VHH binders against F-box associated domain-containing protein sdz-33 (sdz-33). Designs and how they scored, part 21

Target 1, 300 residues: F-box associated domain-containing protein sdz-33 (sdz-33), of Caenorhabditis elegans (q9u232)
Amino acid sequence: MATVPFPILCLPDFVLQKSLKLMGVVEHLCLSILSKNIKQLIATLKGYPKCFSFKFVPFTSLTVVGERFKHFSFRFDIDESSQNANLRSYTDEGTYITLTVPGFTVKHWIEHVAYVLCRNNSIKLVLWEPNIDEVYEIVKDMRTVEVVIVSSEIQSCHLLKLFPSLRYLGVYKAPISAQILTYNLLHLEVKTKVTLNDILISNCSNFSISGNDVSDKELNFFMRSWIKGSNPRLTKFYIRNSLRVRDPYLETVLFQNIDYIETHKKIYWRTFEISRPDGTKADVMWDPLYNSYFNMTVQH
Short names: E, the ipSAE of ESMFold2; O, the ipSAE of ESMFold2 at other seeds; V2, 0.75 times the mean of E and O plus 0.25 times the DockQ between their complexes.

## First folded at step 9 (VHH; framework vhh_7ubx_2)

Design q7 (from q2 with I50T D61K Y110T; at its last look DockQ between E and O 0.02; V2 from the best seeds 0.00; counts 0 for: pae O 14.1 > 2, placed apart)
Fold by ESMFold2, look of step 9:
Structure q7 (fold): chain B 300 residues (1-300), chain A 124 residues (1-124)
Amino acid sequence: as target 1 above (300 residues)
Amino acid sequence: QVQLVESGGGLVQPGGSLRLSCAASGFTFSSYAMTWVRQAPGKGPEWIATIYSGGDTYRDKSTKGRFTISRDNAKNTLYLQMTSLKPEDTALYYCAKVEYTVSGTTYTITFDYRGPGTQVTVSS
């Protein structure tokens, strides 16, 4: 190994900015440890994400996600005896570029990546079986707006209190709780069992459900309840069902006792309009062949 | 020939304060970022803070508000002001010259430790 010193840290800002535009994310992370001035210049560069997300499954990896699929993926190389970690920039060619800072742990890397690459204080979290208190200590000075959590259980009251700016929540394994269902979220995504009652008590604006088989009779009840005023904040409701070949006579069950207008008819999807007595309308899109999805969008 | 000499450590009661110093020679001190690290018995090195050649600082969250890194480029001296000391701050404290190297695809920041360190002991 041969040492190649960089005098770049002594250059004027305008020369530094030109040089930084030609460098990759690993160089930006490394140089930002050495120079606060470089960190400030990086913050002015176009193309970096406004926020980050990371997968928190025993400190395995970190992904910084930006707009239009701009992202940077990192993997930790952890020394179990010292808890020191190297940061490796992942590429799809199967190679890694390694950044080594003496004494850095996974926590130091998460904080440093957030410090350098996030242009604002908003954070998205994607967590796998997390220790939520450890995650909170890392991100508490930032505005957490989205959490996707894959966990066998969730302390719902604690989670919601720790992240009061939360707008988007995904729950992927734990049983869904009434506290989460009634919370005023912009988006709730659930990939665990939900009941009709769970749907009816929900208070989110967009509700996405998958990994369930909600019957046409249950959807009929939901729509009739919505017509009578249930789910007053709901804007979009989406269910992805298992594929099943539908009995043609069962298609009438979905709209039983509902006044509707069919607005589009095609073999693999149909659209309908339903209305509340106050004139509020919703578009319903439904898969007549396989019953694979149900989508209701409220018009405002 | 790089030389770094730490001083200012000692035995102190909890809640006390110490000011560590690091005298540097054998290199152009003002051109390099400088770092304090500490090492408790049986533990690996723990980064505390870095001060850049221009004077800005970057510090570990766990000591924020208690420890302040500073430098005097005219005297080639690095400082660490420690306040509100706790028993868990007991460690051997080193100053280091910070270097950035590239070898193949590996980007390495190296803390060049030359001195014996200065012992800080906080006895309850």
Scores: ipSAE 0.041, ipTM 0.564, lowest interface PAE 6.5, mean pLDDT 77
Fold by ESMFold2 at other seeds, look of step 9:
Structure q7 (fold): chain B 300 residues (1-300), chain A 124 residues (1-124)
Amino acid sequence: as target 1 above (300 residues)
Amino acid sequence: QVQLVESGGGLVQPGGSLRLSCAASGFTFSSYAMTWVRQAPGKGPEWIATIYSGGDTYRDKSTKGRFTISRDNAKNTLYLQMTSLKPEDTALYYCAKVEYTVSGTTYTITFDYRGPGTQVTVSS
């Protein structure tokens, strides 16, 4: 076998850098497999969208997440006999770019992409009926900070022990557990049934609930409990896509026995302020007409 | 086993055109980036162009606008369309499979070529 140096490797660094700055993430990744020099140069490149994290869907895809919500998705093509993996990028009109490195597995690709495109080894996982131990073996050298899990069952203690840096958790199918509810998360998102008691025992800072049927009386009880000191770490509580259409003319039920100040009245929503006895305040946004959602934000 | 066979070279006048072909076998052609490289006698190899498996191309600036790399994955064939040929383009032209290898913490790009190459001669 013979080695032939790529002529682009012989260019002065300043010429090469100018050319690279005109290219996107996909082109950078393509070039990064050509030489160690190009790989290292791209890794040090400043001013292009540097990726802050990536989203791994095990054995399916890897998404590089850059500034201002820009992202680039790659799909794995895995050779089942050798476990070698090719990385495929989608283009417009269904055309693909396939990257092949002899001997690369999924784990090698995660490490390579992190080295070339991202400032840190933070990873976000989207898991569909996963084998958690198999996923852990792939990502154990990464800092897992977010998990969205769609599974009929979750071993909550095992999950939390495997990913001690976890700050964001989405639970989309399994019943929510007390272990997860009481864990000190920055953000908890639940798309399954959540009771009022589940809300009251939660220890997360931001709690997002989707597709749940929470009544005005239950929200009133929650707010009165918060005023008395419940949910001490809570910063934001948000209900999306409520199954209940609220009657705009019954707002007195929502704020019954609550001292509040209406802070803004707009055509399409109203905002209110409620307070704890110690002076801590929260903003409540309520759309009385068309949007079945509730948003409470604690002022800190 | 990887096999690459270049063809289509020949003697041509300045300003002329040639289309080089590279027949590939022994590997999954559609999965690899492919490259044209040329080498004049007594000189080091010179990269011309690379085409990735998805069809994106990268070309040396000195040949941009004159040389076009393309591939036909159904025929396992790589092409180089050359136009506006100059005496400076006289060289032995090779195609290569681009390989990326890892040894410890060192990443190495290698070209796997075993073909005879195809001679392009531009007389002026």
Scores: ipSAE 0.000, ipTM 0.126, lowest interface PAE 14.1, mean pLDDT 75
ESMFold2 (binder alone), look of step 9: mean pLDDT 77; pTM 0.756

## First folded at step 10 (VHH; framework vhh_7ubx_2)

Design r1 (at its last look DockQ between E and O 0.66; V2 from the best seeds 0.00; counts 0 for: total charge +5 (limit +4), pae E 4.2 > 2)
Fold by ESMFold2 at other seeds, look of step 10:
Structure r1 (fold): chain B 300 residues (1-300), chain A 119 residues (1-119)
Amino acid sequence: as target 1 above (300 residues)
Amino acid sequence: QVQLVESGGGLVQPGGSLRLSCAASGFTFSSSAMTWVRQAPGKGPEWIAVISSGGSTMRTDSTKGRFTISRDNAKNTLYLQMTSLKPEDTALYYCAKGSPWSGRYMDYRGPGTQVTVSS
């Protein structure tokens, strides 16, 4: 009878991979700091869902976004003199654990977490009076797609140059600049003063203004300008948390010299339609009872 | 072949300090992760600290940062420095080869050393 050669099997590695697939994000991070071999195996593990991206609050926390919108938050514990950083996390067993790697800074942790746990390098930043160059040095190898900045001033050209993939920007304190207004953003949120000219020059797709008052006459001028072709990329423009009481006779001022169709009239809101000459339509919603919102949505 | 022997336990007053040692032989200590585990009366085993071969550590916050794991690879010895001891720390303390997530976590451990915090 012919003798079949003895098969060479790597059963321990296969069994280890199966065990790793049963573990969660926190366990994977724990294991990844204990063994270089396991770190590499986790980073390349076949058939295991990875985190999509993460949110970074500099020097405070790192939150990874897992499958099905689960969030796994890690808090930094930073040594004042060395800038070495530890991570702390709450386990499913009801205890906090602290992870320490000799010599790791916040930047090392960002790089490590991205390498072992994440599907892509997209990052969202939440910044309070930041040193933007320091933040950039930490995250420069990532695709920064969202920034919310709470600062008394912003170097707009510098910010936009550092983060060329930016799609979402929130400006909560600083005066808004023409550089930001004319940038091709998917979404711009502003909580500072906005003029009619600022609205007219804006080039974002979704423009949200909070805590701001734009008069009905100014909105009328904006809508007439839009009908004539202004703001060609605009999909949605709206005012939230208005500081000004709106005129209850909205159609007299707001729609002066505008052809419109009232499409819905409800107790709590009214909806209107306006059109460009080329047939492009926009829906305008106004809430007379709460007097706090204007919403214009362009049909593209 | 694997041999782990703990020492340094004893009776101590609240607020006191102890340093536990674990002498290791029968394996390449410098290439293995090591774990301290405790078991209080009437409770299941609780891992409290892990150290990698490279010096990376994990600890549970159940000890509130009062315990520090370390290793001396030249002496094949694992250490647990305990400070500000409390009665709730009373337990049998033992060292184990590997980490809580390894397949052989509890199979390679020593007999333990008793720590009693009272009086």
Scores: ipSAE 0.412, ipTM 0.821, lowest interface PAE 2.8, mean pLDDT 80
Fold by ESMFold2, look of step 10:
Structure r1 (fold): chain B 300 residues (1-300), chain A 119 residues (1-119)
Amino acid sequence: as target 1 above (300 residues)
Amino acid sequence: QVQLVESGGGLVQPGGSLRLSCAASGFTFSSSAMTWVRQAPGKGPEWIAVISSGGSTMRTDSTKGRFTISRDNAKNTLYLQMTSLKPEDTALYYCAKGSPWSGRYMDYRGPGTQVTVSS
């Protein structure tokens, strides 16, 4: 029931640094709120693996990602009247501990955790709540690189202005705008409805679609358009369809009027190569038994 | 010479409240972290709340948020406000200098004050 004692608070800096390297994330966070000197020492500790990013679910949780551990999550406990926030951490014994710093809001906790435990200010957002302006005020001093919109109510009309470093966008329920589709994202993941026109207009490098049933006729048109130069920045395209037994006539539609080379034929997937006139090639893979997926990867 | 003296314990009914106090002397109280520890019959000591010199706190969830640690640096006094007391809270409560991670923090503790919750 007692903690494992370490003789840490009055040591010379060299010996103290060795002791701190034997501790985990929770101990570092606990010590960092007890002593400003220890906070600064932990933040500058060389040779100890620090988190390189974290994921923020506004008003709910903060997850840190690191080399020594994959993911470690903290929960917020917020007083709505004052907006002061406590941070809860799960112990090895199956109990939460609660950390309180006078006057700390969620924003203060993000900054504190980033300073103490992480190498940089890159943040990923998962938006369940509709008020993105309130979230922006919390994270505006961070580099937001990924946003996943789960809410059906979030309008994306100024998302790109708020997060200029955005590289990854997931849209699960909300409508998607032409402004988002034409933006040069590294990755766009969509679980809401998109049309063939939306796909053809898109300017992202990696496009993942699920929750849509894109027909073989539509995929054929897409591939023919790509061969003629559409989607010039696209490197990866993935469709997850509903499972159903494949209609053999639909297989002949997929590659109609397309020159291709079949590169592999397996029971659960088939692989093909298609080419643009300039010599650019793409690998295409789909499910020969069920119409469950379609992949296209542009070669280097 | 560190001296810590707890007070405010006693017998209370379930649902009652107590405020424990810890008078500190022999060290610079305002620059030290302070801990409340309890020891139930037949069990080892359990830290339940810590407060930094600057007023930052941590607590175990074992008390379900019913206990609040605070300090008055002008009076060199540490407090534990206990509410909604339950029979499981029956224990000897100690005030200790330092935090659970400062090594031998239990070396600098008071004699404790008994809290008994019984209907």
Scores: ipSAE 0.351, ipTM 0.792, lowest interface PAE 3.7, mean pLDDT 81
ESMFold2 (binder alone), look of step 10: mean pLDDT 84; pTM 0.841
ESMFold2, look of step 12: ipSAE 0.269; ipTM 0.737
ESMFold2 (binder alone), look of step 12: mean pLDDT 84; pTM 0.849
ESMFold2 at other seeds, look of step 12: ipSAE 0.345; ipTM 0.783

Design r2 (at its last look DockQ between E and O 0.00; V2 from the best seeds 0.00; counts 0 for: pae O 24.1 > 2, placed apart)
Fold by ESMFold2 at other seeds, look of step 10:
Structure r2 (fold): chain B 300 residues (1-300), chain A 118 residues (1-118)
Amino acid sequence: as target 1 above (300 residues)
Amino acid sequence: QVQLVESGGGLVQPGGSLRLSCAASGFTFSSYAMTWVRQAPGKGPEWIAVISSGGSTMRTDSTKGRFTISRDNAKNTLYLQMTSLKPEDTALYYCARGYSSPGGLDYRGPGTQVTVSS
């Protein structure tokens, strides 16, 4: 009768992995600083993509997006002279749990979190008033996919050279450049002035505009252009005008010379369908109580 | 000039069927959404169904799927197939060019009377 060997190490790993799978992101991060072996086990647990974002305000927080879009926020305690950093997790009881690893900087934490929790090293940057060279040194080994510029005019070719994989861009206080408008972005959010021409030349999939006063006549021209084939990558288009404008004839002006179907009529909101000749359809939302919104979603 | 002429109405017994037609002339029919509207005695107009220039349709829930809008662009004709007719369907039925609330339609026909009774 032959003896069939069983790897003893598989049983401990299986038990540990089952226990770790019952734990959340905060517990995983806490355990990952305790031993090299636990760190490696946690890093191998998930088949789902993990990602996280890092906010430079300046260097005040790290957010991890977990399964089902759960968000876990951590704050840095940074010593300015040494650049050593502790990471704090906020409990439901209103207290902090502080994670300390001797000698860890913000860069060490970003690399550690990416290794343990995020397999593709993707990062989102929120740049309020950064030293961009300093930010780049911290994140240059990461795949930067999203940037939000809140109070900066940083739109130079250096920014695009620094982050060539950029998919999401927010521009809140600076005029947007024509070059950025033509970039193949997944999402562009603008809270500064844009023209109808800027909208028509844009090459993003999701375009969100606020702080502008785009007229119903301009929106009509945009929709007629879209029907003729403009903005072929556009999936969602959202405008919030800064003025609350009630137009009792909005449907007549907005949809002049456009075939449409009203697809939803509630007291608080109405949805219309428009179509390209090739059969591509889009939903347009109109709110009869608040005429300052325009939303267009291309049907898939 | 733009002209819309409805036909196919009449007196019908409950449970019966009718097909309404709307003949269009004076414009490029295939470029416009088309609408059926009804107006019962003493009531305001009610949208029944609309068909886009691309052929997509939407119908009012009040007819519970008993009415079907269609178009034949080669014949410049809009149709409304009505089945399982009830006395509550008694109304003047008219077609309209365009797409908006009934007050925003730019052209409509004179209508065809549908009367559902014993």
Scores: ipSAE 0.000, ipTM 0.086, lowest interface PAE 24.1, mean pLDDT 73
Fold by ESMFold2, look of step 10:
Structure r2 (fold): chain B 300 residues (1-300), chain A 118 residues (1-118)
Amino acid sequence: as target 1 above (300 residues)
Amino acid sequence: QVQLVESGGGLVQPGGSLRLSCAASGFTFSSYAMTWVRQAPGKGPEWIAVISSGGSTMRTDSTKGRFTISRDNAKNTLYLQMTSLKPEDTALYYCARGYSSPGGLDYRGPGTQVTVSS
């Protein structure tokens, strides 16, 4: 996109609409700042659903997820005194285009991108800096549905107050609170320390844990508790453990006092079925060779 | 009659600055986007920057942020502020009405020559 010809802006509206449907995310964003009519036409196009994430980092950036899970990244160049922001996009040739709109701040860009590219006004936040109140002021008119906390300093209970529509949460370095654990999240991803008690009180549907070592005895207790009715909204539970020396008695410990059926046995993974008394079943997948993961999937 | 007249070109040393102007008449200037294009000797035309009627801009990165397009709707005038000029910027610079492609410049001026000495 080093040379950007714009002959389509001289065309009748019907030809303009057909031409715009052949273009991607970057082209739509570029054209949307040049004409209010083009901006509104792009906003009405029925394409694939689009969403975007806002990364609050030292070099604040915006990512749009397009067709086939392609990611398009843009960086803000912010004038500290005026708070005006220019938006830079990178082309496939390794060059970039600078977009400037008089008076636009980061907040204006977020609103503009949401208006022209997003169908449901939903946003993902990736937080590298601890000033959550400043981030909230930028995005408060958006529906924030996903947050990833990569900083050790962000208070997770404050986050729930600010974003009541939150469904997805990642916590990578900060301590996780009981308020977060008991919150009705669709997905909770944790890379910080959690205990067996934290797992048992959790109320999320999908729970992913990395960077922890949960013992086979703890997993056994969890499964026995689940059989008795714990974690009633849980659909998927995934743990990635550190590599461990294989213990030949691992299956005995893991399934002690549990009725199970082994449904699949390969050298790299084994699958088991366990059941609640009401007939609800769960598939347990386990890596017997490297002991590196535990996966449980429930059907309701 | 649509008329565009460029001025402000000339001979300049590397690292120097120039401000090009484009005086417009014969149409409602404030209602149209405006474009700067350049053509170096022996090369095809290259678009430089576009400015909408509302002042939003897009510019090529080939000039690495050294050129800034602006407009004064009260004076019917388009500008190109050029800084840190280099020998490869030597070209005929002209303005055009609309969002012109390099090959379709039917409403353009005669251009103003910019020469950056070696």
Scores: ipSAE 0.000, ipTM 0.385, lowest interface PAE 12.7, mean pLDDT 76
ESMFold2 (binder alone), look of step 10: mean pLDDT 82; pTM 0.815

Design s1 (from p4 with T106R; at its last look DockQ between E and O 0.24; V2 from the best seeds 0.00; counts 0 for: pae O 2.9 > 2)
Fold by ESMFold2 at other seeds, look of step 10:
Structure s1 (fold): chain B 300 residues (1-300), chain A 120 residues (1-120)
Amino acid sequence: as target 1 above (300 residues)
Amino acid sequence: QVQLVESGGGLVQPGGSLRLSCAASGFTFSSSAMTWVRQAPGKGPEWIAVISSGGSTMRTDSTKGRFTISRDNAKNTLYLQMTSLKPEDTALYYCAKVEYSGYTIRFDYRGPGTQVTVSS
């Protein structure tokens, strides 16, 4: 025997309701396309995502970063002839949701997402060889605190003028410039060629270099310069070199003409202490079997 | 008063198709966002597709493109075209008007719903 639901045309009403404050980022974005009023409600909601990032090479995705380090990624499904784009995401249950707005291009989606989800928050930009002026026009009403550039060229002066609140910068392909090196950044990450002179003139607090092979003699010169007062704002300095068998004279070359104390010795890594004349100390760590990294942390 | 009347459900074989309709009255349909909600036996309600007054849509990819929401403002009617139906689609389907008050979104689905049953 089959049963059917009885008709419910009177009170109590059958209502699915949920506070916007209890919904996630994907639900907010889904609702924001329903009307101008709902879009505005979500855009004014307090305490939701603090930033998001763009990826423009090619126009493939954008990512929203919420509280608790959650990342929400959205992919564009672009019709090449019309340039109309659907926005695709997944829910917390693992299903994908497709959003369609008649006439929306990638630019319309970027403008919409920025307006709805990041209007009241700082933003992070990941730039894959885009027109930086076009990106700026989309995000100019936001506080840009982090930029990662994956471009073969960069207009450093222009970049710094457009984003004066910048604290974190990654430069992956373009030659690094003196303007960027001397800028007072909290964190600078470089994956392109860096000379000893570039290291010595840098003014960032945390400097991370990869994709380079900085020699032991160059590191020795850097440390001797640091002892004499170079890089006065440096707190952390990290270099990741390619793996190689350690030079049998590495310790002699690396610490030549440097007073140091070995503070820890292990099979796989060693730690040393060096000092400035004013008493400022730094910990230096490296791998005794492979010269794969150099890590210097200034003590406070 | 707002009235929503669902129809078009029934018993179908796996792989079959149904077109659900929702006749709307008592409000300005052409200016309202509308949604379909389903409730399977023993489960909570699930919103499955939404359409704005201007034709913007959302669908869950859990249907893998098998369900299409549409509207005819001249007839004050909301549709859900369902294809390639599976036993997991068995549920009572309701249409609802999307409303909000403060920061609360509400989907009113006070009609009888239309039963979709996918056998075997």
Scores: ipSAE 0.354, ipTM 0.748, lowest interface PAE 2.9, mean pLDDT 77
Fold by ESMFold2, look of step 10:
Structure s1 (fold): chain B 300 residues (1-300), chain A 120 residues (1-120)
Amino acid sequence: as target 1 above (300 residues)
Amino acid sequence: QVQLVESGGGLVQPGGSLRLSCAASGFTFSSSAMTWVRQAPGKGPEWIAVISSGGSTMRTDSTKGRFTISRDNAKNTLYLQMTSLKPEDTALYYCAKVEYSGYTIRFDYRGPGTQVTVSS
C-alpha cells in the first residue's frame, strides 16, 4: 500500500512515541484532532518552542516558531456569525487541508495548538494595526511574555495592565512613553526615536536601541551618569547607530572626565572598563573606526 | 468481515447536487475514522475527506468547500454531500475505513463504489 500524507501509527505506546518523534508539526496537528489519545501522546512528545506568536493584521493567523528559525503557519477561516473557526495548513505534498473541530473558535484553536505543541500557555504577540481590546479577549487566558508593537500607537498604561507577565517589549515605529521606559522589563528593544533623557530614565535590564544616532557626547554623559548611580538595574546596553566614519578625536570625547582602563584593542572593537565608586564595574565595547556600535555590560 | 456499500451516485447536470451514502457493517463504526476517496477515469485515487468518530474532519482543498463529509453513528452510515457539481467531479466514489498500520495510514477496506457522472 502506498504511503499517504498523514501516517498514523497503531503500534504499542512505546513504539508509537518513538515513531511520532519523526513526524512534523502539521502532521501532529492533523493527528491531534482524530483521537484524544493521540492528542495527549503528541503533547508529551514535542519540545517546548521558545516562541509561539500571533500576528494580528486585517486577517487572523497563527505562526508557531520552532527550533532553528523554523516557522509553521496556520490560517483561520472564521464564520463571523457563529465565531467558529477552521484551520488551514499546507502539507509537504503541496496540498492545502482544512481542519474542523465542532464548536472550535479561534480561542479554542489557540489553546489546542498551545497544548499540543507548547506544553504551556506562554505566547508572543506581534501587533501591526490591532484593536488591543479584541486581541486581549482572544488571548486573556494565555500568559503573554513578549509583545512587539510594529506600527500602532497603544496607550502604555493599558498595555501593561492587560499583560502583567510581560518581560520582553519591542517598539518599532510608534513613539515610546516614559511609562514603558520606566517599567521593569527584562528586555526592551526600540527602533523608534529615543532621547538621552529616555535612556537615563529607563529601568529595564537589557536595553537595545537601533535606528538612532546617539552622539559620543551623549554617551559620555550617560556613562558619567551611570558612574554616579543612574540606571541601577541595567545589565546590558546596546546601541547600533548609522554607519559613518569616526573622527580620530572621538575617543577623547567619549571618555572625557571618565577614569577607564583599556582592556582589549582590535580593528573593529575596543574594550574598556569603567567603575562606580562602590566597585561595580562595566565593560564598554565600541567601534572606534565607525560610529556604529556601543555596547556596555555591567558586571554584577 | 468489514462491509461497505456506497449508494446515491448517478447522472447530474453541472451545478447540481448529490448526497452519497455508505452503509457500514462488520466493525464498530462509531469508534472508527472514515474517509471518502474518488477515482476519475485514467487517474489515480484522490482522497477527499476524513472524519473522526467524534465528528472532527480534515478535507482537501481540491473540492473548494463544495463537499461535506458527515456521519450518523446510530445508523452506521457515512455521507458525502456534494454541491455545485462540475464535470471534473465525474468519478467512481468509494468510502473506506481508515486503518492504521505501523508508520502508515491505509484505506484497505472499501466498498465497490458509486458512480457520479456530471454532464449535460
Scores: ipSAE 0.337, ipTM 0.745, lowest interface PAE 2.8, mean pLDDT 76
ESMFold2 (binder alone), look of step 10: mean pLDDT 80; pTM 0.799

